VHH binders against Salicylate/benzoate carboxyl methyltransferase (BSMT1). Designs and how they scored, part 9

Target 1, 379 residues: Salicylate/benzoate carboxyl methyltransferase (BSMT1), of Arabidopsis thaliana (Mouse-ear cress) (q6xmi3)
Amino acid sequence: MDPRFINTIPSLRYDDDKCDDEYAFVKALCMSGGDGANSYSANSRLQKKVLSMAKPVLVRNTEEMMMNLDFPTYIKVAELGCSSGQNSFLAIFEIINTINVLCQHVNKNSPEIDCCLNDLPENDFNTTFKFVPFFNKELMITNKSSCFVYGAPGSFYSRLFSRNSLHLIHSSYALHWLSKVPEKLENNKGNLYITSSSPQSAYKAYLNQFQKDFTMFLRLRSEEIVSNGRMVLTFIGRNTLNDPLYRDCCHFWTLLSNSLRDLVFEGLVSESKLDAFNMPFYDPNVQELKEVIQKEGSFEINELESHGFDLGHYYEEDDFEAGRNEANGIRAVSEPMLIAHFGEEIIDTLFDKYAYHVTQHANCRNKTTVSLVVSLTKK

## First folded at step 16 (VHH)

Design t2 (from m4 with D30Y D31E)
Fold by OpenDDE, last read:
Structure t2 (fold): chain B 379 residues (1-379), chain A 125 residues (1-125)
Amino acid sequence: as target 1 above (379 residues)
Amino acid sequence: QVQLQESGGGLVQPGGSLRLSCAASGFTFYEYAMSWVRQAPGKGLEVVSAISGSGGSTYYADSVKGRFTISRDNAKNTLYLQMNSLKPEDTAVYYCAKGPEYRNRWYQLGEFDYRGPGTQVTVSS
């Protein structure tokens, strides 16, 4: 057992018999590092868009937090699942700006702020930290203030912070990643995720894992966050309520599955490898999200919003460009896992296939994927 | 019940073109690879072309490469074969054949589950 996994996820009873391969896969649950063309940093337009969408909720909750806490002189903020690059600072910047503007408005001094950037230890923190000077400079110009930036390497499904030390948590497009691939997916062959042809058991397995993980997350954060502290969380979710297996034809994992099947067709990927690969991912609907939060009981839901989801169309782009953009985005978030399982040799071809499929489905309407923004108050 | 029905065959002169269609029913069409196979007089069955379920990958026999194009419309549950530059050697009964969901190069082994009744293609001057 890699001692790092034991120490980073103590609460997850890893059965001693987990094959080295499973650990390797979990370690690969990181975004593409660096600043290259295929890096997360270079392909994070979606995250910017999502943050823009969530900004009103973030601002409101930040303000309310400050008021409810009677304008403390010290604030600790955490970005969970910060990935790599300058975008890791976007939410933090908005939070600090919001605090400063509010304090000025009520003629109070701004608090000192600690900012903790969290991701898995395997994340490219070095790339992220290189932006700290730039971030501080911008912060000084805009707010005439600075914050202290720290790294918090570890799974957010483990303890990351001391008890009652955090005031505000932000996490965007991170918590839909599960701590592990669900068990008992043997009947979901040929697909790396849930499809309409998947057995109900596959859905249940994924839901159960999500419930377990997110419950753990809430429990852990409830210990770390002060009373009246806030969390603003953004998920990839789904808008379907009646059919839990249904995903639209343009679902990004469906397209990736199709792409892999194409490679199997061509003999570039073995059937057995495809059958053995499943995404540690779940896209909850609003009801499922609410149920977990309510059942855990440590947080009150302030806001829960659903927004449209588009991976490829950021501007008036043609269908081909949109396809490539989406392919690059999905690649940035999935490539390490795919390489770990399938090897590096097929990756370019795979995402060419992916781009092709996106383009073929340019007219796909009635998408099931949504962004869910939830704000929580610690009881 | 799986049903496949070919259409579009006929008599054509050398160098001419035909477009074959296959209407599929009784299964989730987009989940299965499809193929065109043909049987010439006195010859065995040969796979002419194949296409993956999603249509992202295709296969062509060497004898038809560059002349034939396989495609599919999953919304219409229809398989197509555009045949250009037809030769007398292309004369055969053409069958639409259902392949597996996903299998490595199954078309090389002719591993299809079902085939239609076929349509006659005759290339003659």
Scores: ipSAE 0.884, ipTM 0.966, lowest interface PAE 0.5, mean pLDDT 90
Fold by OpenDDE, fold request of step 19:
Structure t2 (fold): chain B 379 residues (1-379), chain A 125 residues (1-125)
Amino acid sequence: as target 1 above (379 residues)
Amino acid sequence: QVQLQESGGGLVQPGGSLRLSCAASGFTFYEYAMSWVRQAPGKGLEVVSAISGSGGSTYYADSVKGRFTISRDNAKNTLYLQMNSLKPEDTAVYYCAKGPEYRNRWYQLGEFDYRGPGTQVTVSS
């Protein structure tokens, strides 16, 4: 169970017998820490790009929030699933800037701002916190303002904040991670995620888990966010409506599956290990996302936008470089989990295979993956 | 129903080259590893080369390593074997063989679930 999903601190009655292996796996549901070449911090270009795309929505919602709340003197902002590194501050920076600019424009005093960075306890918060002085310096230069930065370790599928204490929540590329691997995933052998060859039951299992998790998320946040507070959430999603099993040939989990199969072919990974591995991930479409929000009922949808998704081509790069970039990005988000299950020894080879497959599919034009940006208002 | 059809065999002189093709149908081609196997007169089946479903991994028997290249076009459901520097000992019926979806080194065990009718390759001066 990804601790991100543990709402109830189970009184750790350490029932001793829960297999050291499951716990280890759950602990591995975090991004690669540190500042090394394979770290999330070093390989988060996609996140930066996505934030740029979401910026207009973020700005609008921040402004509207401030107005609707009649320019409060105190604002608490939370970044949920902040991962590790400087990118954790990008959204916060924009939020603070927006607030300050707006306040100046209307001749109001800027609020004091608490910024809470949330991720699983296993996340490398230290790397992130090291950037706080730099972040504050930039804020001072740009807005003559500062914020107070806090860590909020825990799963965003659990209670994180006191009731009616939050004003604005931002989360980017985090909520597509499920609290756990769906149950009853049968006959999806050889694939770590949904493919066209997957049974319908696999899709349903993933959807159900997503619905459960996201509903829980909304419920929890509804308790924590003040009325007229806002959430701006960005998902990895899909643009397919008719075939829920369809993923394009360049889907990053498909490519990773192919890579693992290659390693099985070579005898480096066992079939049984591959069969036992599924991603705690779901890429909802717009309809699925709307349905969960509407059904839960605590939030109103302000905006829902779909944007293109590209993992590899950030600049005028050749296909090989693009392949490596994508491989590094996927590695940064999946490596701890993969190591926990498959071991460290195969990881380099695995992502070499991944890079290779990306290059082989460089001409893939019909991508199913999109970024979904949704803004919500607490009723 | 699984169908495999080999083509491209023939008579060549020592040192010559041939390119074999195998057209596959009746299954999701890219999900399965494929192999070329051969049977020389009076000998058993020998796995010559194998390739993973995605094409990211290949295997070659020592006897053909450096001379033969296995490849696949998943969009065309076609398996290929480029044979260079052919030798008389390469004379055999060559079969396209369907492997499992994924299995550890199945090619070393000669495991396949279906093979085509074969194409004759004769290397002679």
Scores: ipSAE 0.868, ipTM 0.960, lowest interface PAE 0.5, mean pLDDT 90
Fold by ESMFold2, last read:
Structure t2 (fold): chain B 379 residues (1-379), chain A 125 residues (1-125)
Amino acid sequence: as target 1 above (379 residues)
Amino acid sequence: QVQLQESGGGLVQPGGSLRLSCAASGFTFYEYAMSWVRQAPGKGLEVVSAISGSGGSTYYADSVKGRFTISRDNAKNTLYLQMNSLKPEDTAVYYCAKGPEYRNRWYQLGEFDYRGPGTQVTVSS
């Protein structure tokens, strides 16, 4: 068993966890994990850290759901924006563990559990599905249970599930991605996103697109979730209240914009290519989230928490290591879009520039980015 | 109103060093690329070095590579040129110049929005 999988699930190793095909596959992932900008190890550690922040909310809402539904014999859960690999199962494991522990505590039989994994059709579901036997084996050891795993490819800005079929939805670091780049960004050239120098019209464009997208998301999920079913959602958000344009100088999209400007300076990227590129992203604050949820009306807010945000420190990294971790994390989420727009030949140089800039801002104070965890009950 | 004020010039022996500074005001310094340009006696204007707004990319003329280092301190709105191993042919008036926010290799086109009054550097025994 790959040592990196041990950090996700208790490390009880049996010979039947390894065969020639499984070992080769796991070994290939390990050899790729720490070397490139798309490190699976770095992304796995970030997603574990994000889940640990949300875990108390996820556990509480899972328990309350089970009690309020009077311990149903069948539960269908979904992970929206699941990505690929073992990280797709992090929240699912916690949900199942919570259900099993609760049922044992109150002397009730555990339900059958369907786990639906959603991402865009282009996602590498095959890598994720190869882990299902490993996941169920570990689940049997730790929880004396298993679950049924299904894929649900599609945009979460469309219908994904049959009506009144889901009990619990989890989504982490996915809903800040917009369905499209906002319209009317012509006066925000040279910036991938909102910066302090952006016009007010850029803020309005991004906010309007987020409001439309998140409203649609809530309405669509409200058709699919049973009454008293729940959602636990984690956003990359911001802590600013009074200046909707303000982002600190070490904000990750600002640093990436600066890195692209460096490549324009060197003649490696054209001005027009930079001016045409915008991130389909929005980092809401608490009030903006509340307003969309309340206006849409299908869900009651149970909790809404704000937590610190750190892309580079997972263990005891120094500033150089933390800078590399952040660069790898941002590369992993942005590289497909960057290649599609700018071509692949500049990507290594771009992230060398990014890592330099992250290191120069390692002691940035008053960071605006936070992690927002919201839990909802379907009315 | 854009203001650029150079300082740190003077007389120095061959092989010596000088550090030029340029205090900038009247614009958002970190958004703009900057350069040092010089004019030697009887010569035209030459771009010596340039630096991107973030400081992440630099350019040096062949005549100064390995001897001069451009840098900026965006917190202090100051541009620098460290000049080492100075030669008599480095004798010139050195100007601090404001460039664009971002543009392909603008410094080789001689396009500057504004430059300061300059500071004299003289390298002689």
Scores: ipSAE 0.627, ipTM 0.890, lowest interface PAE 1.5, mean pLDDT 83

Design t2 (from m4 with D30Y D31E)
Fold by ESMFold2, fold request of step 19:
Structure t2 (fold): chain B 379 residues (1-379), chain A 125 residues (1-125)
Amino acid sequence: as target 1 above (379 residues)
Amino acid sequence: QVQLQESGGGLVQPGGSLRLSCAASGFTFYEYAMSWVRQAPGKGLEVVSAISGSGGSTYYADSVKGRFTISRDNAKNTLYLQMNSLKPEDTAVYYCAKGPEYRNRWYQLGEFDYRGPGTQVTVSS
């Protein structure tokens, strides 16, 4: 069987309806693209879909926060793990719109709003900051308002903000990243993460590292967030309750491992390099999240929802286009680590292999990956 | 126990086509690279083609490149070799062979752990 496909879907056509045409960097907010920008456009659509899923929880918690804090005149919001900033602006917009609509409805003055964007110092904050004037222009059109945007470089496994200063924290698809690769990963060679053939000791190592990291995260944020302040967190998680090793054959880290093995087959990647690479990632289930939160003790759980997960189908994509979309998404989050370990030369080939493998599993059943949305109130 | 069973061999005229199949059992098929090797009369073993466990990478000997196509169906635990434009020098016993999970270019060394009993392919007028 020939696995090659003819691309029957036209390339995305470029329409620049909402962007400032004078500046190429502003076009990233348009969510539309043509040839040459396809991978970034697809990643932006994924981030919008993920936020749309979490939006009811985010809106409800923003409203309740304002009421429970008795409509403060100043609000400080943080987006943790903001990356390129597109998802940050979507979430920030929803928060500001919710506050303004609520204040108008109850005849209260809208607060001044500070929005703090956090990521590691290596993040390209300047590209994100260049979008601020465009974002504030859109806020003026839709809400007759603006906000103040600041950067907060650093690991969210450390202190990031002064004590008792934050009112609302949002984070999406960031907290499943571990502070480090777990210690003592036994007999998991050839796999960059947990698979069904992994030993129980690998699961224990990953869970232990997640428990340490998320506990630390909660303690640090509890020092920074005001009483009755809120957090809305979205994780890549899993739905397995009884078999913590089970991951389906189309799990994205399993497909990436298979793609790396193809490159070993071809002599482009060494066996030892593959065996030394492990993803600093953990996909918790609902019970594991609850246990960490309850044991740490600073926060009350408001909502915890489980939603479907699909990295490749946003609308009516066929299997080939969906596979390319997923490959671009996984590439965006993993490429810096992959380049650091394997070198830049193999990355295009690696993700061509990945996209092929995704299409081979388009109708996979019993998928384990879910999106978990949790909202918390500081006690 | 590893079991490999070839089928689809036979007598064919030059220029003809055959499709070989290999049913595999006794191991987790999709985790292992697979190969077709052949032995012509009075000759040693020649690696004809190999395929990675996922099916994403293939190898062909120069003598068959462009004429033969290796494939696998991991749902059916079956390896295939489509042979087109057959020549008299393709006459051989063809063996299905199990390769390693992952190893750099192992197929170029002609080493493998297991092979089936083979199927005869004869190309003659």
Scores: ipSAE 0.492, ipTM 0.844, lowest interface PAE 2.3, mean pLDDT 82
Fold by ESMFold2, last read:
Structure t2 (fold): chain B 379 residues (1-379), chain A 125 residues (1-125)
Amino acid sequence: as target 1 above (379 residues)
Amino acid sequence: QVQLQESGGGLVQPGGSLRLSCAASGFTFYEYAMSWVRQAPGKGLEVVSAISGSGGSTYYADSVKGRFTISRDNAKNTLYLQMNSLKPEDTAVYYCAKGPEYRNRWYQLGEFDYRGPGTQVTVSS
């Protein structure tokens, strides 16, 4: 894998919920541009669900940050690994609303707020930027406030902000992407990622790369975040403690590996192409997260919560629709890497195979994937 | 040690049906492609059908396409061949064969890691 391919989840649009604030905000998003495949709606619903689950941690840490910093007149917040839509504005709205409500309750003036949106330079920032005036208009209606929105293109495995300039960082479902494909995967051929039959050396390679990357991420952010500033991070993680190789049969990279093997069977993908392809991804458990944070040393852990989120809609009443929704979601995050390695010609067929495999495992039990929410304070 | 045991063969009239089973042990069944291969009297081996390890892709020889269905149950380590509309030309010893984990069209090259002892299928009046 080329190390330059640090990817994030695709552009998502917000689902039509019944909240008045969400309805006004959804109107602005509905003007933001064309939708792709049906997976777009499924990814939007997933990101909303993930944010709702993390909201108590985000609100608490926003409030505590404001109190511990003694209500500064200026706040700079960042969303790392944003997309061109929903997650960027929804999390920012929650942060701003929390600050405004808190300031009102304690009779303090609300600060000026800079909101920085980070993703790779290839991200569709323009769709989001075109709607900033509409976001601020709706923010004036709902909160009697506005904010300044900026783009910060670049890898979060590099410096993104000036020193001691950030107060709060939020990131959701982005930090599972590694800076590069791990080295020393030669004995894990035919597998895009860790499977239950992978050798221990494959686990070690992926873990070592995650440890390096997340340590670097923490070190870089520690230069940019003020003392007593905070981060709220949500990972795709796993619940396994005693068997680091175990992933359930419905794990999305396992299903994608099976789909590619099907195409090799049919002669549409060569064996050597499959053997050379690996996902730059890692799903940590709680202990692995704690170890990296504690060893790096710049941050104190406030909360670390594990929530049982699925990454698709396994429990849809129509298994075929759930299979297509997951296929479209996984396609959106993986297609650029797949095209670069295998070519565009096989992608439709590949995700037809993927959708089929999702439906064949609809009753899979003992899911290993969880959502890990961690909140940190800069020492 | 790899073990493959076929069952379900027998005598059937033209137009009839049979279902062959193959019990597999001694290897991680779901990782490997599988095949049914037959040998008619006085003929060489013919690949009848093949299926990928996941079950997501299948191959059928032209002579059986539309009449035979290969399937697998990876939880039970069992390979199946449903044979419908049987013809006298289908008379053969049918072998369950273990293929590679993944290889381009391996079933057309006759490259089998292991095959079972076979089961006789006879289609006659």
Scores: ipSAE 0.631, ipTM 0.888, lowest interface PAE 1.5, mean pLDDT 83
Fold by OpenDDE, look of step 18:
Structure t2 (fold): chain B 379 residues (1-379), chain A 125 residues (1-125)
Amino acid sequence: as target 1 above (379 residues)
Amino acid sequence: QVQLQESGGGLVQPGGSLRLSCAASGFTFYEYAMSWVRQAPGKGLEVVSAISGSGGSTYYADSVKGRFTISRDNAKNTLYLQMNSLKPEDTAVYYCAKGPEYRNRWYQLGEFDYRGPGTQVTVSS
């Protein structure tokens, strides 16, 4: 046994000290797991709707990808930020169906398809993988294509796949989450995100972090995607171009801030804790998104669509129920972070307050939040 | 400059009702907790009611609980106090008061930065 092989494993000395806070924060970026009432799986209706809205873009890009690649016999697809539950398979299902239909039309054999589901290691992959047998069964009924499902645990701000191995990437409502809270975020007291009362420096800090993160994302994906491969990405964005600080009164983080302020007023949450808490989130506008893509330069923009976003209009007749549903949705995506910072004890009360505020702002007609769907081609 | 102006005070019979209003200017209204404080003749200041910046949380003194309702319209920069079932002991000058920070704990006497000139409320037969 040649002793020379022992020494070369470079001990990735992760400098331990700086890693703990950043790591703790990243860990908290996972959605609520399980299938309980507060789980992401149970409260992801909005995400499902968004996927439906983006379907035409996804179908077009899938078809074009297949044509441009001259109908390869093997396709690798990645779902980035898949979270947990059956929604993780919706996009994949559409992709596979699109490929099969197209291949049939042109009398080509359907490719074998590897589907990689990516999220943070702390994500509840078990809940998702439980659906794989069902998913496969459904595919077999409609499609001749063999599909294989894999997990890819890790941050999408790191390398996830081998070079030139991916053909199509889909990500929905994931990339608006930043890798960390922006640096130099000062004087944003009482706000966990950008509001009209925030300083310009807060906006700049968030934008800078977004630019950094999304640039990194594009660079990483450019290494992993084959030439003429495609990405279809959906962001929470904003429709405001003139005032970068402006968020409507019903903005979900504004409502959460209001709710936390109420708890501070009641003495349940300390002011210092609130001041120390900021969301690792950014909602870019179309221009900001384009600029990052163009500047990075690895991808061509095929199409960029903006769609109205209505968190509250669950056509439910009861304003209170609508408020509760919205609260549950926001809870599912934010609860782990909130618990990590504020503790578990205030969470129920917090989201009761949130539901209340949603109901109070039911008349807010000028929403700033939009869904941005962008399709990219690897140069 | 912070400005607060109360209105709606007056003379009312026991059991009657009044609605006080406070117009606020010179600061971001929704970022601050607001309160109503009163001073009866020969007595110190008393916090009557308080409301969080967002309006989602309220406080009432025991003496007015169930009779008074505090509310705010952040779009109009206005604070309200609905006073029902008024009693002679409610006779006082009522002041609109601004908290120092919207994140302040339950409003306590002496925690406000500014108060208006006040409006007289007299409950008498």
Scores: ipSAE 0.728, ipTM 0.901, lowest interface PAE 0.6, mean pLDDT 88

Design t2 (from m4 with D30Y D31E)
Fold by ESMFold2, look of step 17:
Structure t2 (fold): chain B 379 residues (1-379), chain A 125 residues (1-125)
Amino acid sequence: as target 1 above (379 residues)
Amino acid sequence: QVQLQESGGGLVQPGGSLRLSCAASGFTFYEYAMSWVRQAPGKGLEVVSAISGSGGSTYYADSVKGRFTISRDNAKNTLYLQMNSLKPEDTAVYYCAKGPEYRNRWYQLGEFDYRGPGTQVTVSS
């Protein structure tokens, strides 16, 4: 991993010379924010790891954008699908730091920077906004600067910003969520998503919905991003090119399906409830991303990288702890949909089953799951 | 075609133990729930135990609960029944049976798609 990245995130690498200020900020991130279970802590560690993987692409594209726009005096950046809490600021901090360091190096005045945090209206923006003073305090310490922070509630499958107003967009682990469940999935009953036993029609339905959604996303963002503005997007993806129905790449939805089937076995969930539930999710491969981007036509691809990734293992953790971390993470992202469909009464039991299934595997890592990082320039 | 082959039966004293195995082939084993059913002399079939396809949920008849343990190894396509504290009343032919992918408490109705030829268990001193 790039040592500069480690030093620019509130650091988890410790020495006595930096412990008080850097440790205090990291500690505040770990202790503050909305929580219930350890689900928040697992999501926080995941977001930091994903940023570490994407940082070289984000930094390069930020620098190139500034140079190609001839160092504008005003920059507007957006984080799409920002979630809540302190972690909403991780990528924005890297963007601002990159801009300020570059400007200092080439003897240009730093721009005024607007930072827009986007998520659905139901997101707890107020928890995030409470960290704005701490974020700006850190910027003053590290960059002798501050920024203006705004909320932008709404679906990124709709317009979010005025035309030609954004210079840089970042989004991480959000665009695999579809705008809706694909239609015509009746021949994939008992499965929340595509599995090796699914018919090709189920795969086609999911792919078509993704193509529609991502095309719409690109078209909408193209109206909002300035010419030569940039976008850096990170997906949960897959590397399966040999067999479109080989679906070991979405292990967590398969395990959740198995858990629901266990509850049907026990009589706690009806067959019809299970058969009616599908995840609005798609994990694209590299070719599928390229095809949508090229067909839509508003953006040029700068980089497209594929990285291996493990949701549950972090360091020196045993398989049981990794299984609990994965279960808590999947619960955090799926529980609202599950409650809406199945009711709250079965959710604890469901995730007890899920945790059992994760811990029964000698390995919590899926062979086909990858992280895809793509960077784009608006034509 | 579906094939189920039981093994591990035999003669044992009351209080003893046996472990039954069932080798499965001809279908995607991990997709289907499985059960053990038994037939005592002159009696009908009784569902002894059942297990979900994933192995995450089990059922035991009251007559064997706490004494028998069902398990499966989906990598080896094998179903098991560990029988402890055996009683003369456990004397029966034990059959390995294939159930559905998923269905609400299907095992309570004594239903199955296929069964093996069975293995004899005799508990006698």
Scores: ipSAE 0.560, ipTM 0.873, lowest interface PAE 1.7, mean pLDDT 81

